# VH-VL binders against Mucin-5B (MUC5B): the designs that were tried, part 4

Target 1, 171 residues: Mucin-5B (MUC5B), of Gallus gallus (Chicken) (q98ui9r863to1033)
Amino acid sequence: GTCTVYGNGHYMSFDGEKFDFLGDCDYILAQDFCPNNMDAGTFRIVIQNNACGKSLSICSLKITLIFESSEIRLLEGRIQEIATDPGAEKNYKVDLRGGYIVIETTQGMSFMWDQKTTVVVHVTPSFQGKVCGLCGDFDGRSRNDFTTRGQSVEMSIQEFGNSWKITSTCS

## First folded at step 1 (VH-VL)

Design l05 (framework fv_lumrotatug)
Fold by ESMFold2-Fast, scan of step 1:
Structure l05 (fold): chain C 171 residues (1-171), chain A 121 residues (1-121), chain B 107 residues (1-107)
Amino acid sequence: as target 1 above (171 residues)
Amino acid sequence: QVQLQESGPGLVKPSETLSLTCTVSGGSISSYYIHWLRQPPGKGLEWIGVIYYSGSTDYNPSLKSRVTISKDTSKSQVSLKLSSVTAADTAVYYCARDTYYEILTGYFDYWGQGTLVTVSS
Amino acid sequence: EIVMTQSPPTLSLSPGERVTLSCRASQSVSSYLVWYQQKPGQAPRLLISGASTRATSIPARFSGSGSGTDYTLTISSLQPEDFAVYYCQQYNNWPLTFGQGTKVEIK
């Protein structure tokens, strides 16, 4: 499945549901560190919308990708890799293809970023029903895309989005 | 073997335009972000601006009205022009390569040796 | 812009001593912090990026730590070639900004 984020808070979930959501906190975009996943988690993607107004011409999302032994931070067209467990082998590759920064894991997650506001996350079919976050649970049913952090299905997009906020990041 | 080398006049008169060239060898400027920085005598480093692999540019707001960065891929050169100079623009000027191929990181792995430009009448 | 403040301005030390250099940001830079070494007449040399990740070919005696607004560069046993000026730089916010440097000199 494919989840897409476009600038101005436009989303398309893994199950094809489209919605608009704006928030002032950091939010879990997609992860497999979920109660519905009985396997060990392999990735977490965190997203925050930045206000446009920097000296750079690029108005971009702030994105953090968290893996078992490393972290990648993306801000204003920039990339930073941090080893959280120095000496451990990486389970991902970073590449530039067709104007996108591309990050691919050995477990079947691909992340693409245009260094601005477009983000595309692909997961292999093996992730079906094992992911959670703003991108949904990839269970093949659009009705379940708005599953909150507490595992209840909400019809309010504001309630759904806010359930995935990282509370310590809210001002 | 990537090398960056700054060149240009070492003395510029007040009110004139400072013009420097960075020549890149052992690597392509079509694939990397190139930055200009400066260091006034006895002071810290100041970021001036960057030219993207695409040829677009961004500048430090404090210098934006006076700065132009451009490149000539056929000569493997990046140019800096700073207009209306004063004694405060006296500094060692550096060009530096951003760390990744076609990815803007904001920190630098290869630097030129620097060239001193003195603004004096 | 984010203001970077390094302390102390100068450290006078003998070879073999442990040195700790401080860098403080006026706002959190989220570990988007770089350390450079600059010797007289030379361009800066990349030491550490992401607050703690050593660059290639940099000796293990150099280490970086810190988070938020407060960062440190440590040299566990100062060698003669380590006498230089050290700069920190944030790359969390544009424009990119640098500290004023800490000079490590022979006592």
Scores: ipSAE 0.007, ipTM 0.509, lowest interface PAE 11.7, mean pLDDT 82

Design l06 (framework fv_lumrotatug)
Fold by ESMFold2-Fast, scan of step 1:
Structure l06 (fold): chain C 171 residues (1-171), chain A 121 residues (1-121), chain B 107 residues (1-107)
Amino acid sequence: as target 1 above (171 residues)
Amino acid sequence: QVQLQESGPGLVKPSETLSLTCTVSGGSISDYYIHWLRQPPGKGLEWIGVIYYSGSTDYNPSLKSRVTISKDTSKSQVSLKLSSVTAADTAVYYCARETYGYWSEDAFDIWGQGTLVTVSS
Amino acid sequence: EIVMTQSPPTLSLSPGERVTLSCRASQSVYSYLVWYQQKPGQAPRLLISDASNRATSIPARFSGSGSGTDYTLTISSLQPEDFAVYYCQQYNSWPYTFGQGTKVEIK
């Protein structure tokens, strides 16, 4: 499945549902640290939209990828790799491919960034039903793409988005 | 060797749409971010906008309502359209390449020579 | 929008002299700063990116330094071909913004 973030807070979930969401906090875009995943979690992707003053346009994206032994920070077209456990083997690789910075894990998650406002997250079929976040749960059904952190299905995009906020990052 | 070349009319009437083309040679347009910039006579540089290799665009908020940037990969061209022009839009217009990549510096390393556009009746 | 201010507006110098050009941002740009050289009738030329990284084919006499809001371009020994207008640019925040330029002219 493929989840895409583009332009002014536009999303397409792993199950193909399109929606618009803007928020002032950091949000979990996609992760496999989810209640229905019986395997150990392997990744978490956090996204923040930076607005342009009075403009309704998003100026840039701030993205953090969190792995068991590493953290990758993406901001203003730049990448910073941080080893949170320097003695551990890396579970990911970074490549430049087709103009995107591409980050691939050994577990089958791929993250692509155009260094501006477009983000693409790919997960292998083995992740079906094991992911959660703004990108949805990848279960092949668009009707439950708006599943909140508490696992309720919401028709309100605003309530859905807010359920994935990281509260400590809000003003 | 990669080169950029601007082209378009040197004179545009007030209220009309300014249309410019940037032609890229010696490299693939899909491998770069292409920016448009302008410089009024005797003044500094102003950033207009960018088109990414994905085809997505970002514009200077001061110009966003009037600006459209697009590309045609088959022709290796990037186009700039600026609507409802006035004398304040008189400037030399440049297209410029920004390289990208894991260790790239996010700078305009190759510029077109520039094309002067005068807005007058 | 981040405002970039360059000083001085004009410098009159002789070949062989050391030149220091200042660029100040209205808020921190975290070293996402570029310097360009522009000669009359020509497009700007990239000199320094990432505050201190000299571009390919740029002579070693050009160097950049600074952090936060304050940045400097230095030319250690001015050559005849260095008389030009110099611009700083930030790329930390949209829109990209430029300083008004410093003109380095022959004395």
Scores: ipSAE 0.000, ipTM 0.468, lowest interface PAE 15.3, mean pLDDT 81

Design l07 (framework fv_lumrotatug)
Fold by ESMFold2-Fast, scan of step 1:
Structure l07 (fold): chain C 171 residues (1-171), chain A 119 residues (1-119), chain B 107 residues (1-107)
Amino acid sequence: as target 1 above (171 residues)
Amino acid sequence: QVQLQESGPGLVKPSETLSLTCTVSGGSISSYYIHWLRQPPGKGLEWIGVIYYSGDTDYNPSLKSRVTISKDTSKSQVSLKLSSVTAADTAVYYCARHYDWEYYYMDVWGQGTLVTVSS
Amino acid sequence: EIVMTQSPPTLSLSPGERVTLSCRASQSVSSNLVWYQQKPGQAPRLLISGASTRATSIPARFSGSGSGTDYTLTISSLQPEDFAVYYCQQDYNLPYTFGQGTKVEIK
């Protein structure tokens, strides 16, 4: 399944649900550290929605990808790779294709960024039911795309979005 | 499996800084929130603070002026510093893991290390 | 801060008995309530989270219930290995706070 973020705060979930959300915090866009897979998680993608509109600088998304042994920071059109365990083998590769930065893991997650405001996350069918976050749970049911981090299904987009906030980052 | 282990001096003099290290094995500290807690002998548990995967921290307001929590991801270690200690800081100190996004419970704990504050 | 109060402080019981431990919060914690078991010389062990969800490997005789400000931990048939101190914790608001503990001891 495919989850897309475009512009500032426009989303299409893995199950095809479209919604708009803007918040004051950093948020979990997608991860597999979820119920039924918590100790076997392999990635976490964090997005900040307030990168635009606070200055006269170029508006671009702030995104962090977190893996077991590495962290990738995407900010202002640039990429920074940080080894959190320098002795470990990487489980991902970075390529440039058609104006996009592409990050692919050996576990079947792909991330594409146009170095501006468009982000595309692909996960293989093996992730069905194992992912959570703003991108939803990839179970083939759009109703469940608004699942909060406690596995409650919320109808409110604001309540849903804020359930995926990283509380330490809130202003 | 993820394991946590506290280490540091067992005896600290009054007015000095208590310094402890929590070593994480079997997983990356960047994947979890790590909490510090303490328990005076024969008493209950007190939450000291947490360091998030981002490196940001939150502290118990009662200890905030004296506490610093930091991490070194290359060494897989989280450190606790508590300044200006007194006999009231004598306790078993624990580090504990949290990763649930709605419920902030601690599912994996270190064995604890006793710190005695005396001259 | 939210104050957590456990009652009673001590329970003296025999194996096979049902035990119910109480935990009260000074304000509603919306089921953000955690139970831990601690044996002498050991770190606390997670029993229940979210008021009623048993942790992995915790026997079915342990159950949690409650809402709002009042919560209970029940052990349906006390086993010899269950004699310990039990703590409740709220994870609703910072700072996270614990009750003073209830000691379950052999009669």
Scores: ipSAE 0.000, ipTM 0.485, lowest interface PAE 15.6, mean pLDDT 81

Design l08 (framework fv_lumrotatug)
Fold by ESMFold2-Fast, scan of step 1:
Structure l08 (fold): chain C 171 residues (1-171), chain A 120 residues (1-120), chain B 107 residues (1-107)
Amino acid sequence: as target 1 above (171 residues)
Amino acid sequence: QVQLQESGPGLVKPSETLSLTCTVSGGSISSYYIHWLRQPPGKGLEWIGVIYYSGSTDYNPSLKSRVTISKDTSKSQVSLKLSSVTAADTAVYYCARGYLEYDYWYFDLWGQGTLVTVSS
Amino acid sequence: EIVMTQSPPTLSLSPGERVTLSCRASQSVSSYLVWYQQKPGQAPRLLISDASNRATSIPARFSGSGSGTDYTLTISSLQPEDFAVYYCQQYDSYPYTFGQGTKVEIK
């Protein structure tokens, strides 16, 4: 499955649901640290809006990718930091393809960023039903893509989006 | 085949601005991270900065107040400007392609280098 | 910034000898370490990336190893064309920093 973020808060989930959501917090875009896979989680992607100041438009995205032993911070069109625990083996690759920064894990997750506002996350079929976040749960059914952190299905896009916020970053 | 070539004046006077150009051929600047590095005669290498294909830049903190890197995609050129030069800025200047493939921020392609002497 | 220290500054060797060059980082660079070869009047040439991955067209006699703060470049049987200065570089954190180089010269 493929999840896409584009423009000013436009989303297409792993199950093909399209929605618009604008928030002012840090949000879990996609992860497999979910209730049905908590002990076997391998990645977490956090998305943040980088404001253009007076224009009030999104200039670019701030993105943090968290793996078992590594963290990659993307900011202002570039890789700002790569941190890996001492002695840990690399379980990801970084490449530049057609204007995108591409990060692929050995576990079957691929992340692509145009260094602006477009993000594409791809997960192999083995992740079906194991992921959660703004990108949805990849269970092949669009009805429950708006699953909140508490595993409730919400009708409100605002409620859905806010359920994936990192509370300490909002105020 | 992709190649990088530096050009600019071989002699710059103290207090002036050093201006160099890196011309990219056989490939697109928009696909690359172009870095500037320098090497004083008989000494080691120093990283100056990078320009991403997006136009964003990062500079070595020790040089940040004096350095500007920019690009002109229509000419396939990346430029380096270093202000207020002194004799300590005498070096061979290289442009190089940074490559992110397989986690590797390494310089896989280098220009031939251009010697810049700062002298009155 | 991370300080890279190479040792020894100079190695005088005969063709056919095995040579080991050392590179030490002031803090762990998590195998984000590159080796370059530079001959007089030439730009540096990429040899080894990610501590141990030999670059395309680089002879098998060159190998890299190490982790954490300590890394080595080994040339199993020194050839006449291998006399050069060798530099290590870390890319774990900004700014990218290089060692001061080890000169491999003919005895």
Scores: ipSAE 0.000, ipTM 0.440, lowest interface PAE 17.4, mean pLDDT 79

Design l09 (framework fv_lumrotatug)
Fold by ESMFold2-Fast, scan of step 1:
Structure l09 (fold): chain C 171 residues (1-171), chain A 120 residues (1-120), chain B 107 residues (1-107)
Amino acid sequence: as target 1 above (171 residues)
Amino acid sequence: QVQLQESGPGLVKPSETLSLTCTVSGGSISSYYIHWLRQPPGKGLEWIGVIYYSGSTDYNPSLKSRVTISKDTSKSQVSLKLSSVTAADTAVYYCARSKYRYTWGYFDYWGQGTLVTVSS
Amino acid sequence: EIVMTQSPPTLSLSPGERVTLSCRASQSVSSYLVWYQQKPGQAPRLLISDASNRATSIPARFSGSGSGTDYTLTISSLQPEDFAVYYCQQYYSTPYTFGQGTKVEIK
């Protein structure tokens, strides 16, 4: 499945549902540290939106990818790799292709960033039902209460987005 | 919700080893990075080191030859040992938390600090 | 190591005034920059992370900006509880380093 973040807070989940969400916190975009896979989690992707002045438009994205023994920080077109367990073998590779930063894991997750506001996350079918976050759970079914386009922002979409916030990063 | 509490002797003799414990409640130390910092009276902050969730450590190069940080996950405790202390090591010592694999370099929760005086 | 320099060392101000605090790094820290507030006898309190992200429960009057080597903390209308020492810290690389602090004092 493929999840996409694009433009001014636009999302398309692994299950193909589209929604709009703007938040002022850090949010878990996608991870496999979920209740049915917590002990065997391999990645977490966190996104942060920076507004363009008072317009609430997104100027840039800051992205952090977290793996068992390393962390990758993406900021202002820059990539920084941090080894949290320097003795462990890397489970990912980093490539720069056609203006995109591409990160691929040995476990079947790939990430692409255009160094601006577009993020694409792909997971293999082996992740079905094991992922969670703003990208959804990749169970082959839309979460109608949380991702339905016609819902009020003050209701289901904002509540859904806020359920994935990292609370200590919020205003 | 999460609380950090430093404990240990407030007075250490020159040339001895300073030993402090940080007890974490309301959260698992297996999910967080725990740091030690210090602040001499009336001066600024100095980062001492960190223990990652994996048990790996990083230390400030200025202190690396004298510092050991370790953890006991069963007791939810992180320990700091600083050997061969002098009067220059007199400071308020803080333990502080950064979030698991996300915010490793800034501190959202701090202990209250414990003053350690190095004197005969 | 990355050296952090804050200016000015001290600001004497009245409630209601706009405050601007500067922090300069000896090399680019790529917005891996955090601001803390510290009152006497207390541990530092997280204000702003990632150069511009206000922490949970921090009032909207606090804002951060900057990139590369130059960063600013702004308090739009100083309140009595805001008189404190403010520290910037880089977490671009270890060892993490702090500025010497700017004291914001009454009057």
Scores: ipSAE 0.000, ipTM 0.486, lowest interface PAE 12.4, mean pLDDT 81

Design l10 (framework fv_lumrotatug)
Fold by ESMFold2-Fast, scan of step 1:
Structure l10 (fold): chain C 171 residues (1-171), chain A 119 residues (1-119), chain B 107 residues (1-107)
Amino acid sequence: as target 1 above (171 residues)
Amino acid sequence: QVQLQESGPGLVKPSETLSLTCTVSGGSISSYYIHWLRQPPGKGLEWIGVIYYSGSTDYNPSLKSRVTISKDTSKSQVSLKLSSVTAADTAVYYCARGFYGRYSYFDYWGQGTLVTVSS
Amino acid sequence: EIVMTQSPPTLSLSPGERVTLSCRASQSVYSNLVWYQQKPGQAPRLLISGASTRATSIPARFSGSGSGTDYTLTISSLQPEDFAVYYCQQYNNWPLTFGQGTKVEIK
């Protein structure tokens, strides 16, 4: 399934749900360190979604990809690769395709960044039910009951977003 | 199906720390938002806080300086600690699951446990 | 915080009567409003979410309506088992807040 982030705080989850979320903390965008897969997790993607205030200033977008033996930091259109375990074989490759930086893992996750505000995360069907974060659970079903039950996307999304915050990073 | 059950001492002395445990069965707390709420005798409901499936927490600002919520996934338990208690903390305490495990309204509640703060 | 105000505080009614309970928010909650029923010695029971959507297993005599700041719960024909306290809750803003409750009691 495919999760997309675009502009400032616009999301489309792995299950095709669209929502808007903006917060002051670092948030888990997508990971497979989730229930029933905690000990077998292979990646974590953190997005820093800082509010720009009411000014016309351009917001900084910061994204960190964390793997078992490596970390990749994306900031101001640049990529920084860090080996957290220098002796280990890395499980990913980095390519440049059509204006995007593309990061693909051997486990079936790919990440694309336009070096601006658009992020695309793709996971193979083997991740169904094993991922969590702002991108959702990839459970293979759209959740319609809650929307048809008159829920506000606005409040449900604020609470949903806050469930994925990294508390130590909050203002 | 999903069941929640509160436990802990029914009597706490003023200035001490109130400690409660919520045990969840029939489902996984690692997939749920679990909230704590309280209700003083004859009064309305007050939201205390939530622990998300990520382990992050949010608290009611009125209680934030005194409250800690934590979980032990291996025991399927969520804990509430409230420090420096006074008679105003006397209430029935509930743990509750966010609707479908993900929202801020509640489809499953524990039965509640009465905590009296008295010397 | 958003303040939720319920009215009236108490209603004394007979079975078969139609009743309407009111819930007002200090600012718009955009239909992010739930209703609970609570009987003595029991935890609250979810009745209505999203201002107007009945929860599973809730009888059709319960209905919710409203938008913005003003919401109502209606019981079209009060049954003996409906005598309880009813609470509204907003889930639009943190912290979550509840009304003080309306007690529906037998006359």
Scores: ipSAE 0.000, ipTM 0.479, lowest interface PAE 15.9, mean pLDDT 80

Design l11 (framework fv_lumrotatug)
Fold by ESMFold2-Fast, scan of step 1:
Structure l11 (fold): chain C 171 residues (1-171), chain A 121 residues (1-121), chain B 107 residues (1-107)
Amino acid sequence: as target 1 above (171 residues)
Amino acid sequence: QVQLQESGPGLVKPSETLSLTCTVSGGSISEYYIHWLRQPPGKGLEWIGVIYYSGSTDYNPSLKSRVTISKDTSKSQVSLKLSSVTAADTAVYYCARLEYSYGWDYYFDYWGQGTLVTVSS
Amino acid sequence: EIVMTQSPPTLSLSPGERVTLSCRASQSVSSNLVWYQQKPGQAPRLLISGASTRATSIPARFSGSGSGTDYTLTISSLQPEDFAVYYCQQYNSWPYTFGQGTKVEIK
């Protein structure tokens, strides 16, 4: 399945549901540390809007990818790799392809970022029903994509988005 | 074909609530994102807010404290309420449907004819 | 919010002339830009989406180009029915914002 963030606050979930959401916290875009798969989780992608100078306008996304033994931080076209378990073998590779920063894992997750506001996340069919976050649960039903962190299906996009916030990051 | 039509009072007194209805025909509002926009005389367009197929809403931050958008899917109607109006709220009000295309282009493809609301005593 | 600035405010032209309208965003809008045409008493009409994709019923004389912060709408040979106000709009960031318009009028 494919999940896309496009044009600051525009989303297409893994199941094809479109919505608009803008928040001032860090948010879990996609992860497989979800109910019924928590012990077998392999990735977590966190996004945050990055402001343009003194205005409240958004210039780019700040993105953090968290793996078992590594963390990758992306901001303003810069890549910072942090080994959380020094000496462990990496389960991903980083490439630059046509202006995109591309990160691919051995488990079947692919991430692309245009260094601005466009993010594309691909997951193999083996992740069906095992992912959660703003990108939805990849269960083949778009109406269930607004599942909150607490497993409730929300009618409000704002409540859905806020359920995926990382509370300690809110200003 | 899809058609949108705004209706409501053309005159509203200062401090009162402006209330408009958008009626959608030729399609179901449960399948569309319906937006409200306005255009003061001789000025450009301003986005007011949106109601999604789910019933969730998002509003322009500058209007957020005064705006409520709701819908009645059984009547195929979307409503806009703007409280505490002043002369600055005098404008032609539009409802419009937002479409998504391949490549994720987003645009307003169907617009209502617009309804003029004048705020005066 | 992203501020959209259109220039010039008014263009006075004769039929057959080439028209170039400019739209500048205060920050990059990543080609998430739409052009609309509006005639007096009418709702806006979609012309171009995604900065360069012409809507299906729109004549080939209309074209859009640009990237980042700078965008252009071109009419290769102005027809009498093209006299109108043209607006650009960004959908890159909430809230959606519009330029103030460029009026194309008869010389």
Scores: ipSAE 0.000, ipTM 0.449, lowest interface PAE 16.2, mean pLDDT 81

Design l12 (framework fv_lumrotatug)
Fold by ESMFold2-Fast, scan of step 1:
Structure l12 (fold): chain C 171 residues (1-171), chain A 119 residues (1-119), chain B 107 residues (1-107)
Amino acid sequence: as target 1 above (171 residues)
Amino acid sequence: QVQLQESGPGLVKPSETLSLTCTVSGGSISSYYIHWLRQPPGKGLEWIGVIWYSGSTDYNPSLKSRVTISKDTSKSQVSLKLSSVTAADTAVYYCARYYKSTWGYFDYWGQGTLVTVSS
Amino acid sequence: EIVMTQSPPTLSLSPGERVTLSCRASQSVSSYLVWYQQKPGQAPRLLISDASNRATSIPARFSGSGSGTDYTLTISSLQPEDFAVYYCQQYYSTPYTFGQGTKVEIK
């Protein structure tokens, strides 16, 4: 399944549901630390809008990819790799292809960033039903894409987006 | 059910500040993104700006230097102020929202209020 | 800003005829496009979202299609109550922009 973020807070979930969301906090875009896979989680992708001055217009995205033993921070075309457990083997590779920064894991998650506001996340079919976040749950039912962190299905984009905020990052 | 109603003076003099209020009933404005739009007589629609549940705002670049949108959650009201008005600002002004989209299209509109800029 | 162009400006048709309204964007809007109906003295009414998704209360005779830069609203059999001005709007990027409208008149 493919999840896409376009500039100005446009989203298309793994199940093809389109929506628009722009918030004031850091948000979980996609992860597999979900109730149906919590003990076997392997990645978490966090996004934050880096606004143009005072407006809600987005100049770029700030992105953090969190793995068991590593963290990758992306901002304004810059990459910072941090080993949170230096003794562990890396489960990912980083490449630069056609203007995109590409991060691929051995578990079947691929991430692409145009160094501005476009993000593409691809997960293999093995992740079906195991992911959650703003990208949805990849269960083949677009209705379920608005599943909140508490596992309720919300039709309001405000409630859905707010359920995936990281509260410690809010102003 | 959510209802939106615009109010304000129907006549504003050139160079003055236009002030309009959108009253939201049937739902909390803290749960909605409220947009302002306008339509000059006989012409198409123009998006003015939006205010979010957080109080953050975004404005059409063509109006950004003159426009301010604010809200008072306790009164369930969203306000639009447009400074230094001219005859080109004569239009029907709408407030609108859509619960599924934080940007860009609208399932509920106010009835609209005509503002004429004239000496 | 993305410029939206609607054609034709005016259509005069008889009840029962098929109506086709065109909307073109100056760049791809990736189906982030909506259609509204506006009757005299009223606020616009949402008809179609995401280029092809008909709103809940809208009759089945209304349909939307298109992709990239070219979009179409079709009314399969025009009814007298369909007299109105129709607007397209993109929400791919801010500022949100509208076409200038197509006026559908009952002949």
Scores: ipSAE 0.007, ipTM 0.513, lowest interface PAE 12.9, mean pLDDT 81

